# Miniprotein binders against Protein Hikeshi (HIKESHI): the designs that were tried, part 2

Target 1, 195 residues: Protein Hikeshi (HIKESHI), of Homo sapiens (Human) (q53ft3)
Amino acid sequence: MFGCLVAGRLVQTAAQQVAEDKFVFDLPDYESINHVVVFMLGTIPFPEGMGGSVYFSYPDSNGMPVWQLLGFVTNGKPSAIFKISGLKSGEGSQHPFGAMNIVRTPSVAQIGISVELLDSMAQQTPVGNAAVSSVDSFTQFTQKMLDNFYNFASSFAVSQAQMTPSPSEMFIPANVVLKWYENFQRRLAQNPLFW
Key: E = the ipSAE of ESMFold2; O = the ipSAE of OpenDDE; V2 = 0.75 times the mean of E and O plus 0.25 times the DockQ between their complexes.

## First folded at step 1 (miniprotein)

Design hb4b (at its last look DockQ between E and O 0.06; V2 from the best seeds 0.00; counts 0 for: pae E 13.8 > 1.5, pTM E .379 < .8, other shape alone 9.771 > 2.5, unsure alone 67.768 < 70, placed apart)
Fold by OpenDDE base, look of step 4:
Structure hb4b (fold): chain B 195 residues (1-195), chain A 93 residues (1-93)
Amino acid sequence: as target 1 above (195 residues)
Amino acid sequence: SPELYRAILKAWRLLFKAIAELGDPELAEAIIKALKLLWEARKKLGNEELKEAVEEALKLIEEAEKAMGDEELAKIIEEAIELVKEAKEILEE
């Protein structure tokens, strides 16, 4: 039903089902992991009105599991990217995995997926910045990149009257940059993954 | 004038920054339209045509500011508005 992917590692498609509605992936050497992708395999959809709450568990200073809500996956959003780097010092929240004696190995974190009602999920608050709202973060990144480019380019902007003859240099009208930006923004708004 | 050109360029930079941080496509589009108008204004030979373009751009920016609700972005836009107003004043002199 679910897959888990860490960059540079093999995809995990065999979650441990710890309950009828709960699935767990082990993440060895979790300290080296920045991001984790959780996705539906497409074999079995969520039942109508149901989704998956995605949790991350790491050992605290006492070796006890600390679970934090990362975010959600649904039939409408069948994959999500989560940043787990920096979460290691956080306090645990209420989690559906607390009563389960999941055998933990040192240095192994866990991703837990709990199948829950969408209405219930809407009342839950993920830990801040964990949900790389893939779309929002990507859009923000792209926007920042565009801003950076514009700031850099505009720092060299001169009027034609201010131009010093330099036959070896090529000049691009600022209007071209603007047009490109407008087109890019339009495409980005339509589909953040248009490339 | 060089002063006008500088003011417009600074406004452009600030507005692009605002777009980068805004995350609202509709508001971003409004600001982009304003940017386009400011750019077109620079191409205008007559002061009156330039004034009209600047005024229209200013209106769009102000509308975007009202809709944004983000304090940090509002400050950026306010600064841009001030620069555009300065540009307008330069054109009226």
Scores: ipSAE 0.000, ipTM 0.140, lowest interface PAE 11.6, mean pLDDT 74
Fold by ESMFold2, look of step 4:
Structure hb4b (fold): chain B 195 residues (1-195), chain A 93 residues (1-93)
Amino acid sequence: as target 1 above (195 residues)
Amino acid sequence: SPELYRAILKAWRLLFKAIAELGDPELAEAIIKALKLLWEARKKLGNEELKEAVEEALKLIEEAEKAMGDEELAKIIEEAIELVKEAKEILEE
């Protein structure tokens, strides 16, 4: 239903569904991440009158999750870019996740999406300057680019169980991004309208 | 022209990287608008429509650069500006 993208990393399109209305993505090595893109895949829209509240969770000094509201995604605004670099020591906010999805290691944060009534979302206040942008044309462009990148990267991906030493972490070799970029450049040069 | 499309693609990549690192939502929205203009310019058939879209994208990117407080991001955006200017010169020639 949802995707999560961090620059230089494999796009995640398989959220962990932790409840009927709650979805989670893991962010390993979150301290090196400044921004995250959350978007709808377009295959399953929100029910009428519903939307998604997007939260960021990081482990506090005790290893307990601290959840902060980043902003929203909706059928009308299906993509958003969030700044998380300033939130890694921020104050927690009200959130619907409770004690779910305890962080497994000190270096792993989470993005949570809670499907909620639009009326309820209108009363929520995101933490400071977290929300960045969500425009329909950019979302369509981003979805096309993410589909292309995801299909390419998936042909080289390995499961975490096949990797040592961190089977709980998701990795993408940097060379995959370079190969995608080079292939895109060649195709654009041969057929500028191949999109 | 292959040179034109390569310049646009390189500028697009630098702007996407800048958005991922940007901490200012107003500036990020300006850069996203520029990316949309470059995307739509790629679809245009006539060079006059492409020139107009590239010019408008350039204005938005330059305004975002002037408003930035992050020197590292500003340098990345400045490189993207030079690539878009190169694309504009190719269109005019």
Scores: ipSAE 0.000, ipTM 0.100, lowest interface PAE 13.8, mean pLDDT 64
Fold by ESMFold2-Fast, scan of step 3:
Structure hb4b (fold): chain B 195 residues (1-195), chain A 93 residues (1-93)
Amino acid sequence: as target 1 above (195 residues)
Amino acid sequence: SPELYRAILKAWRLLFKAIAELGDPELAEAIIKALKLLWEARKKLGNEELKEAVEEALKLIEEAEKAMGDEELAKIIEEAIELVKEAKEILEE
């Protein structure tokens, strides 16, 4: 029904069903996670008038889960990207998982999905800094990738005098990498989908 | 109605299982039709006869969930669809 994706990890497509209308994904090593993508699988729609409320939880210093509403997925918008790096332990909110004794091992966060009526979902407010548009998230990811690549490549720059002779190796001048980076960044700013 | 909500969710899960795990498009279509009828019944759920029909349909859907993969599942779904349809007709009289 649902999938969960974190950059650099295997996609999860088998949520644990903890109630007829509630599903959970485990996120180990959550401190290394900046964004989570939640999406519906295939062509199977929600029942008419229903959608999914997406929650995030991680253990506080005592191992107690704190659930926060991140946003929603619906038939009209079957995928959503959430920023979780800014969330803090101890920040609570009213949530439909409160009646369930969901106790998890410390250091493992969770994504929860509650299938709810659209009218009910419209009355709820997600945490302000979690939801991001797919275009904004893609642009931010691309910029971070460019920065990471440029920094990585530049960290290996050496003067010609420090180079070890190696006739089988190819070398690219650092200035060429810089020109590519600047041109790509300029084009990305003008149109995020130019590539 | 909690019973109607539960019935719709059970039918939706059966739809997922029919398509993703069983690969049975005829069963999936029957479940989709049942979901539409249950949703339509919600709009008119003020009649005691409709409420009783929805409760009976929920019971049949629960039996269908246990019988997934059996040819008897198709008949159970069809019976649930007919009961909801009859209740809808009674309300419109």
Scores: ipSAE 0.000, ipTM 0.290, lowest interface PAE 12.3, mean pLDDT 63
ESMFold2 (binder alone), alone request of step 1: mean pLDDT 68; pTM 0.587
ESMFold2 (binder alone), look of step 4: mean pLDDT 68; pTM 0.583

Design hb4d
Amino acid sequence: SPELAEKIKEALELLREAKEKLGDPELAKRIKWALKLLEIAAEALGDEELAEIIRFALRWLKLAERYLGDPELAEEIRKALELLEKAIEELKK
ESMFold2 (binder alone), alone request of step 1: mean pLDDT 64; pTM 0.510

Design hb4e (at its last look DockQ between E and O 0.06; V2 from the best seeds 0.00; counts 0 for: pae E 15.7 > 1.5, pTM E .280 < .8, other shape alone 9.872 > 2.5, unsure alone 65.628 < 70, placed apart)
Fold by ESMFold2, look of step 4:
Order: C-alpha cells, then structure tokens, then sequence
Structure hb4e (fold): chain B 195 residues (1-195), chain A 93 residues (1-93)
C-alpha cells in the first residue's frame, strides 16, 4: 500500500480504497500545504507492467472535485515529492476518477493514486511545475543504514554459554537491539523525518 | 584522531557541494555520501557531545532531501553545514 507525508504532519499510511485500483488520502487544511510526499509503504509491489498515477484534487465552488495529474510512482521510483502550492487554483486535467464523486468539506483536498498500465502512464502529461525529487534516495538510504546496523550487530550475537568473561567490557542484550530495530522500522514507515 | 579529522573535513566538503547543487539529482547523492562519512566519524569518536551534533546535522540534511527545490531547503542545508563545523571544532579540542 501507500503512504502520504506532509512536512509538520503525521504520516498517513491508511489510504481509503475507493475502487479496486484507486486509493485516496485526505489532506485537511490543504491551503497551507506546499509539498506532499507520496511513497509505497507496503511489502507488495505494483503488479508487473503496472504503476501508480498520482493526482491532486480540491473542491470547486460547487463542491465537486477538480483533479490534476502530479506525476507517477512505480516499482522503479517508489517515492516522489510533488509541489501543490501553485495548483490550488489550476485547471483540471484528464483523469480516471471521473464518475467517482466524493462529497467533502471545502477545506479538504485529496491525493489520489490510480493503479494503471505503464504504457498508459507514459501517455499522460503531468501539470506543469509539479516538483519531483529523490525521496526514494532518502528512504532507501535510511532503510539501508537501518538494515546495515541490525545485520552488523546481530552478527555478534552469542548465548551466555558461548561468552568469555571480560569484566572491563560492556554488553548489550540482543533483544534490546531487535526491539530498537523494530521500533525504528515502524517509526520510519510512519514518518521518514521523525529522526 | 587525524584520520577522524580528515573524515569530518571530507564530509563538510561534500555537504558544501550539496548546497551548490540544490534541486537536482546530484544533491541527493552528495548528501548520502556526506551522511555516510559522518556516520563513520561517529563510529570512531564515541564522544557523546559530538554524536549529538552529528545527529542534529543528519536530521537537518534528511529534511533538506525531503523538501528539495525550495529556499527553505537551502537554509536547512546551511544550518547543517554549521553544525558539522561545530562538530569539527569539538573533535580538535
């Protein structure tokens, strides 16, 4: 599944599934948001040949959603940063959420992710000036650091029966390291910027 | 100690290069290299005051990566550079 991060807010990790291939995050008080990060959170990748088109939506004067294509998330690029500050008064774009009308409050926008064929995504044109960055490098780096530390520390694990007494040395029980690893993993998935 | 000083100086150089490369893919790569060097320096030091300074710089650089392309990003990078310089001063004491 997917995650959605806005600077200064808690990470959203529970998208609303509004169709078999469509997922939505609510963005309350969207007028104060300049950038949004979208990333793949779950263990399950997109099916072969598929990816995710990422849209931004806000309510028009009639309360109807206006959708704008921000860009894409794929197995090869599992995270991206999008600039939405200039889009809050923009024109709608062609989108796959057409018949889906979700009534919402005037101050709540949405990020929509539509699972589509990669060939179909290649024919779509994102709205201009949407920012795309290397958030996957940040989260990939952080994850590799975490895995590296855990694998290194665990390679020294021994039972008490295997230990040689050394009164001048300090020791840490292995389960403390595991607990830290598990906690860090959960927190990183919830908020990549928590640390 | 001299090897440690060299690692911190190289990390500072890489972070300064990242400041000049704001908003492109090379920025993320440079920041990752700098963070790796700071991590290795921390491993060799064991000084809790230096460790805290490096962690603060690390968090600022990670925020900068997440907010690429803004003036706020440039300011965050500059703050991280200053923290790494302070960490270098602690090392030389």
Amino acid sequence: as target 1 above (195 residues)
Amino acid sequence: SEELKEAVEEALKLIEEAEKAMGDPELAEAIIKALKLLWEARKKLGDPELYRAILKAWRLLFKAIAELGDEELAKIIEEAIELVKEAKEILEE
Scores: ipSAE 0.000, ipTM 0.132, lowest interface PAE 15.7, mean pLDDT 61
Fold by OpenDDE base, look of step 4:
Structure hb4e (fold): chain B 195 residues (1-195), chain A 93 residues (1-93)
Amino acid sequence: as target 1 above (195 residues)
Amino acid sequence: SEELKEAVEEALKLIEEAEKAMGDPELAEAIIKALKLLWEARKKLGDPELYRAILKAWRLLFKAIAELGDEELAKIIEEAIELVKEAKEILEE
């Protein structure tokens, strides 16, 4: 039903079903993981009115599991990217996995998916910044890239009076670059996936 | 020109508004620097150094936009940049 992907690692498609409505993936060496992708395999959809609450578990200083709500997957949003880096020091929230003695190995974190009513999910608050809205992250990345480009290009900006004749070089007016940047930003704001 | 002065002044106002809405100190600092440059540019209407000031201001404004997660602030800064561009065009005439 579910898959889990960590960059640079093999995809996990065999979740441990710990209950009828609960699935768990093990994440070895979780300290090196920044992001995790949770996705539906497309074989079995959620029942109507149901979705999946995605939780992250890491051992606390006492070795006890701390579960935090990362976000949600649904039939309408069958995949999500979560940032798990930096969550290691947080306090655990109420979680549906608390009563389960999941054998934990040191250095192994867990991703838990609980199949729940959509209405119930709407009342839950994910930990801040865990849900990398793919859109927001992409927008931020694109914005940073654009900014980097603009900063780079503008660092070479010279006035006409400062230009040294170089017949072999092409020059682009700074205003053209800026106009392009503005147009790109506008398009990005309208649709981050406009390309 | 009067048009240049008005454009720069309006840009300054917009940036100031953006500054007030900005909670990030780093962004605020960049905006403040940009504002100062625009202010200096306003004082140097017709001066060749105006162009340099505008370019520096643009760099800072763009940096601010990049760091601004707030869409409204980004729009304000964008408008300010457009006004500064207009001012630049007038200066180049």
Scores: ipSAE 0.000, ipTM 0.134, lowest interface PAE 13.9, mean pLDDT 73
ESMFold2 (binder alone), alone request of step 1: mean pLDDT 65; pTM 0.521
ESMFold2 (binder alone), look of step 4: mean pLDDT 66; pTM 0.538

Design me1
Amino acid sequence: SPEELLEIAWKLIRLARELGAKIIFTVEGDKVTIEVEIDGKEITIEVEGDKVTIEVEGLSEELAEKLAELIKKLLEELEK
ESMFold2 (binder alone), alone request of step 1: mean pLDDT 61; pTM 0.467

## First folded at step 2 (miniprotein)

Design fa1
Amino acid sequence: EKVKLEVEFEGDSPEAFLEAIWKLVRLARELGGKIIFTVEGDKVKLEVEGIPEELKEKIAELAKKLAEKYGVEIEFEVEIK
ESMFold2 (binder alone), alone request of step 2: mean pLDDT 57; pTM 0.414

Design fa2
Amino acid sequence: EKVKLEVEFEGDSPEAFEKAIEELVKLAKELGGKIEFTVEGDKVKLEVEGIPEELKEKIAELAKKLAEKYGVEIEFEVEIK
ESMFold2 (binder alone), alone request of step 2: mean pLDDT 64; pTM 0.508

Design fa3 (from fa2 with K4R E6Y E8F E10K E36R T38E K45W E47Y E49K E75R E77W)
Amino acid sequence: EKVRLYVFFKGDSPEAFEKAIEELVKLAKELGGKIRFEVEGDKVWLYVKGIPEELKEKIAELAKKLAEKYGVEIRFWVEIK
ESMFold2 (binder alone), alone request of step 2: mean pLDDT 61; pTM 0.495

Design fa5 (from fa1 with L5M L24M L31F F37Y V39L V44L L46I V48I I51V Y70F F76Y)
Amino acid sequence: EKVKMEVEFEGDSPEAFLEAIWKMVRLAREFGGKIIYTLEGDKLKIEIEGVPEELKEKIAELAKKLAEKFGVEIEYEVEIK
ESMFold2 (binder alone), alone request of step 2: mean pLDDT 56; pTM 0.390

Design fa6
Amino acid sequence: MKLEVEFEGDSPEAFLEAIWKLVRLARELGAKIIFTVEGDKVKLEVEGIPEELKEKIAELAKKLAEKYGVEIEFEVEEKG
ESMFold2 (binder alone), alone request of step 2: mean pLDDT 60; pTM 0.451

Design fb1
Amino acid sequence: MKLEVEFEGDSPEAFLEAIWKLVRLARELGGKIIFTVEGDKVKLEVEGIPEELLAKIAELAIKLAKKYGVEIEFEVDGKTVEIEGLSPEELLEKIKELLKKALEEA
ESMFold2 (binder alone), alone request of step 2: mean pLDDT 63; pTM 0.515

Design hc1
Amino acid sequence: SEEEKLIEEAKKLLEEALELIEEALKKGDPEKALELAEKALEILKEALELAKELGDEELIEKVEELLKRAEELIEEAKKK
ESMFold2 (binder alone), alone request of step 2: mean pLDDT 74; pTM 0.633

Design hc2
Amino acid sequence: SEEEKLIEEVKKLLEEALELIEEALKKGDPEKALELVEKALELFKEALELAKELGDEELIEKIEELLKRLEELLEELKKK
ESMFold2 (binder alone), alone request of step 2: mean pLDDT 77; pTM 0.701

Design hd1
Amino acid sequence: SPEELLEEAKKLIEEALELAKKGDPEEAIKLAEEALKIAEELAKELGDPELIEKALELLEEALKLAKKGDFEEAEKLIEEAEKIIEEVKEKLEE
ESMFold2 (binder alone), alone request of step 2: mean pLDDT 70; pTM 0.598

Design hd2
Amino acid sequence: SPEELIEKAKELLEEAKKLLEEALKKGDLETAIKLAREALELALEAVRIAEELGNPELIREALELLLEAARILIEAAKKGDEELIKEAEKIIEEAEKLIEEAEKK
ESMFold2 (binder alone), alone request of step 2: mean pLDDT 66; pTM 0.596

Design tp1
Fold by ESMFold2-Fast, scan of step 3:
Structure tp1 (fold): chain B 195 residues (1-195), chain A 115 residues (1-115)
Amino acid sequence: as target 1 above (195 residues)
Amino acid sequence: SAEALKELARIYFRLGKPEKALELLEEAIKIDPDNPVALWNLGLLLYKLGRYEEAEKYFRRALELNPEDAKAYLRLAFALIEQGDIERAIEVLEKALSLAPDNEEAKELLEELKK
């Protein structure tokens, strides 16, 4: 039902279901992660009146999880972008995962999704600055997504010495891709929301 | 600017100008030392220039940032082979195959080294 995306990593679409209403994604090497996108796959909507509360956890010095509420996803807002690079060790948040024994590896963070009533979600307050709310933060995230796309496309690059003639295949000059990328970055800098 | 230099280097590399690409990647890494694509491409260009010890350094650095990059492990193995470190090359190739089990190049190389 859910997906989790980190720039520069393979998208995860197979959450571990740890209860009927609770799902988790593992985030190894979380210190290198700046932003996480959580989204619904679009094949199965939430039941009417329900949504998903999104939590982030990291191991404390004793290996115990410290959970924080990042935000929400709903049928009306099926994706959310969260900045986690500024989250440090601190006090634990109140969370619905507290009664569960979630087995995990030390040094691995997790994204947790709890399916809850919309009325219950409205009473919760996400941690500050976790959701991307400023124009500058959104611009930085979008730049990283563009870099991820360009890096992905460029992973198909082959040196000219390795090219084999193939009249049935189309090739796009690298200069055209570069021009598109530069134009997109320029437009994003002028108006971060044109996208 | 670091991102622009990285993209420009990729264009020069594809145009058959590795010397210019190397210069641009070195500039990009001075500005943004944790750019995994630039580190990987710098390592690849150094390898093609016969600078295997330096190539190994940049491949290892790229792997610290992208530990699931099977291609980087494979290229690291080639750099180790050129240095005569066959034992470490075998270990690195086994890691590459654990990430990309259908990679025929890595399978063939591993079999050759185990002979």
Scores: ipSAE 0.000, ipTM 0.071, lowest interface PAE 23.4, mean pLDDT 69
ESMFold2 (binder alone), alone request of step 2: mean pLDDT 81; pTM 0.725

Design tp2
Fold by ESMFold2-Fast, scan of step 3:
Structure tp2 (fold): chain B 195 residues (1-195), chain A 117 residues (1-117)
Amino acid sequence: as target 1 above (195 residues)
Amino acid sequence: TAEELYREALRLFEEGRLEEAAELLKKALELDPSNWEAYWLLGYVYRRLGDLEKAKEAFEKAIELNPDSARAWFGLARVLEEMGRTEEALEAYKKAYELDPENEEIKKELERLEKEL
């Protein structure tokens, strides 16, 4: 139902379902991640009145998960970009090595999606600096750009059922990304407001 | 057995438990270093973890052990393409096609990449 994109990494389209209403993506080497894009996959919408709450989890100094609410995805807003840099140390809390460039054993963080009632979601408060402001015109432009990329790339996605161990894995060639970028630039030059 | 560890790793991979899958595959390879399928699956594990260099190395090991595996060449081609190494990816897809010319999935990816170059 959902996809997760991190710059420089393969897009994930096979979330692990851990409960009837909960889905998780693993993010290895999360210390190198600045932004995460979460989006709805395919043509299957949320049921009426429902949406997805997006959480970020990282291991604390004892290896225990620390969950933070990043924001939401809905049928009307099926994708969202989140800044997770700074959240890795916890709000108001610094890891002992948070300010140092110390090489460490790779740790795995998670993106969690909980399917919830829209009314319930409206009453929740995301962490202060996770979501980019929706009133910022640059944020709107970036979101439109990501939506256009997702729509273009999904038209070229290929299921690798027979030759791969997971039939749910989708392959998007790197050349498709370059072609999308050139097409987006061309459209933007013709009409800066097309986005 | 190495085969049992491989099967368990495949289940963990399908469940998204990637680090556990990798550890079982490494153990399977300690028991049977000639198991090219374990390297093939490890390649996909690393690919899903986002480590394309380790994924490439794993597929190369699978090919070293079984150079006639169309699946191993196909996996290498995919990861090379994702790394932007398009010419090397094309050669790997051609090799996969040569090894299994009736496979429609290999043929489709090869034709797609050839048209895009």
Scores: ipSAE 0.014, ipTM 0.418, lowest interface PAE 8.0, mean pLDDT 70
ESMFold2 (binder alone), alone request of step 2: mean pLDDT 86; pTM 0.828

Design tq1
Fold by ESMFold2-Fast, scan of step 3:
Structure tq1 (fold): chain B 195 residues (1-195), chain A 93 residues (1-93)
Amino acid sequence: as target 1 above (195 residues)
Amino acid sequence: SKIKVTIRIEEDGKKYEFTFEIESPEEIEKILEEIKKFLEEHGAKKLTVRVEAESPEDALEFAWLIVRIFRKLGFKEIIVTYEGDKIEITGEL
């Protein structure tokens, strides 16, 4: 039902069932992992009113598991990517030299999925935050993307005008694309903070 | 630091694509907002974003941002697939 992806490793599609409603993926050498993706395979949906809470676990110095809630997957959100930087054993420090003082000991962590009622999931708070860096200037790239999109659509329409029995799979209404492009340019000019 | 992005818009099994490069993954959010408006005007239901980067880690980090944006914009049935250094994210309105 579930898949787990770690950059640079084989995708896992066979979770170990450890309880009626609990599934686990093993993550060896977890200290080298920055991100984990959990997704539904799309073949079997959750029952109505149910979803999956996604947890990350690593062994503490006593060998006891430390579970942290990362987030959720549901039929409406069947995949999720989690940044586990700072959640690993010995990785909690934000000062510049924290990592240099950590002795790396290879161990096995786990991703856990608990099938729960959606109402219960709504009452839980995931640990860890996604930090998104600000963009200094986006207008120039936005303009380039819009130009490329418009030029592509216009080229498609021009190909349509020169009728051969075409291998083309779709025809794009050029006037609709142009109108959308012009409206966006107008809004951007009137409000520079629009984007 | 260079990321190649391919956008594919699908309607009833038909598709069209365009490709471009970005230097920062955050640059994609406004682009996807405008694409959503375009999809709504055309009645298209399915959007796929393919990400290629210099490393699997960079591609994965960018794909993570795309999934968050898809969720924010109201896309459902979000599926992520991985093949080598390429990641593809598909969502439906």
Scores: ipSAE 0.000, ipTM 0.124, lowest interface PAE 17.9, mean pLDDT 62
ESMFold2 (binder alone), alone request of step 2: mean pLDDT 79; pTM 0.776

Design tq2 (from tq1 with T6Y T48W R50F L60E W64E I79K E88Y T90R)
Fold by ESMFold2-Fast, scan of step 3:
Structure tq2 (fold): chain B 195 residues (1-195), chain A 93 residues (1-93)
Amino acid sequence: as target 1 above (195 residues)
Amino acid sequence: SKIKVYIRIEEDGKKYEFTFEIESPEEIEKILEEIKKFLEEHGAKKLWVFVEAESPEDAEEFAELIVRIFRKLGFKEIKVTYEGDKIYIRGEL
């Protein structure tokens, strides 16, 4: 039902079902992971009134799992991107996986998805700044940043007739910057996580 | 009666999903024509369609229609899976 994507790794589409309403993905070498994308495969929608709460867990210094709520996926919003690189160890007991005995390998983190009532999900509070609103929002931000850089660089363009020689300066032709911009924009439109 | 259609497009770990509610089977051909254009514009080749009908018989008839449209639009490697009133269809350009 669900997929999990980490930049630079093979996409996972085979979650382990640990309960009727709970699914888990293993994330080995989690210390190298900055962002995780969780999404629905589109083959089976959530039942009416239901959605998925997305949790992240990592082993603490004692090897015990620490679960944190990252956010949600629903039929209306079937994908979400989360930043996990800034998450720290903390003690808390309010999470639906707390009553489950999930065996873990040391140094392996997990993404958990709990199918819950939408009304129940609305009353939950995700951890701080873990959620990045959507892949579309990230793409829009990146496009604006790219446009800003291109405009900034182009504002310094001068003709050869206006150049003043300087032995310590390096110059990049404006056409090279334009080619890079166009290539990056095309790549971003095809895959917002290509870099 | 309304038929729910879920469409997934996947390429290099990137996924796009569309959900439609249609009242007549003829609407699905127009939708799939637009989806094919989307696939071609984004260099994607694989398409999955999930359909939920009101009965197993309706689901089977609708799956046959979708398969015919897939063939008409040039999709290959067509595979259909039936689960009661639910249908899962995949195809590749």
Scores: ipSAE 0.000, ipTM 0.062, lowest interface PAE 24.8, mean pLDDT 65
ESMFold2 (binder alone), alone request of step 2: mean pLDDT 80; pTM 0.775

Design tq3 (from tq1, 16 letters changed)
Fold by ESMFold2-Fast, scan of step 3:
Structure tq3 (fold): chain B 195 residues (1-195), chain A 93 residues (1-93)
Amino acid sequence: as target 1 above (195 residues)
Amino acid sequence: SKIKVTVRIEEDGKKYEFTFEVESPEELEKVLEELKKYIEEHGAKKVTIRIEAESPEDALEFAWLLVRVFRKLGYKEIIVTFEGDKVEVTGEL
């Protein structure tokens, strides 16, 4: 359901499911990590009213996990970039992972995703300086790109009354371009990775 | 300022390098679409794209875009490296 990207490392697309509603990615050598990207694969959407709370965990001086809330992913915002540098010396956040039986080494951190009610997620505060705004900016960029393409294509559209049929010419109706644009926009909103 | 894009392609024991300067993210997307077509038609065992952006935040956005492009192309190993306002993404079969 989820993917995880760390600079300089292989992209992970197979999260370890540790409970029906909880998934984790291992981050070995976490001291060298500055940013983490978490995203939905688009194959399985969240049920209506549900989303994913994204947590970061590292071992403290006693080897115990310290969980911190980074942010959220939802069907409407299926990817997010988090800055985790500077979080390793902080206090843990309230988290739903409890006494999970997750084996760890001293140099391995984890990204945890907990499937939760959107109403519950809205009442939680992520650790400061973790979320890096990019998803909304990229969505706006993609919308502008699609708008420019549609406007460009439409600028060459001619009504059927003005068309001079040519057997060797291929014509694509403007309404087909519009339907493609609408479908692409809808699919992109559901899963930015679909293309 | 302009966005500088360097593409390195390895196939059949040969290495190719191309450098482009684009003025907008929109123009970058068009360049990436042409690159995707080239790779689909000719194949490439390893592709590296380096982008010199105007800010670290822009570099992160471009990294996200490149990972999606490489994922759709079917690359099994995708590696991202950041250097401030620069990002390099490598896809290998």
Scores: ipSAE 0.000, ipTM 0.181, lowest interface PAE 18.3, mean pLDDT 66
ESMFold2 (binder alone), alone request of step 2: mean pLDDT 79; pTM 0.782

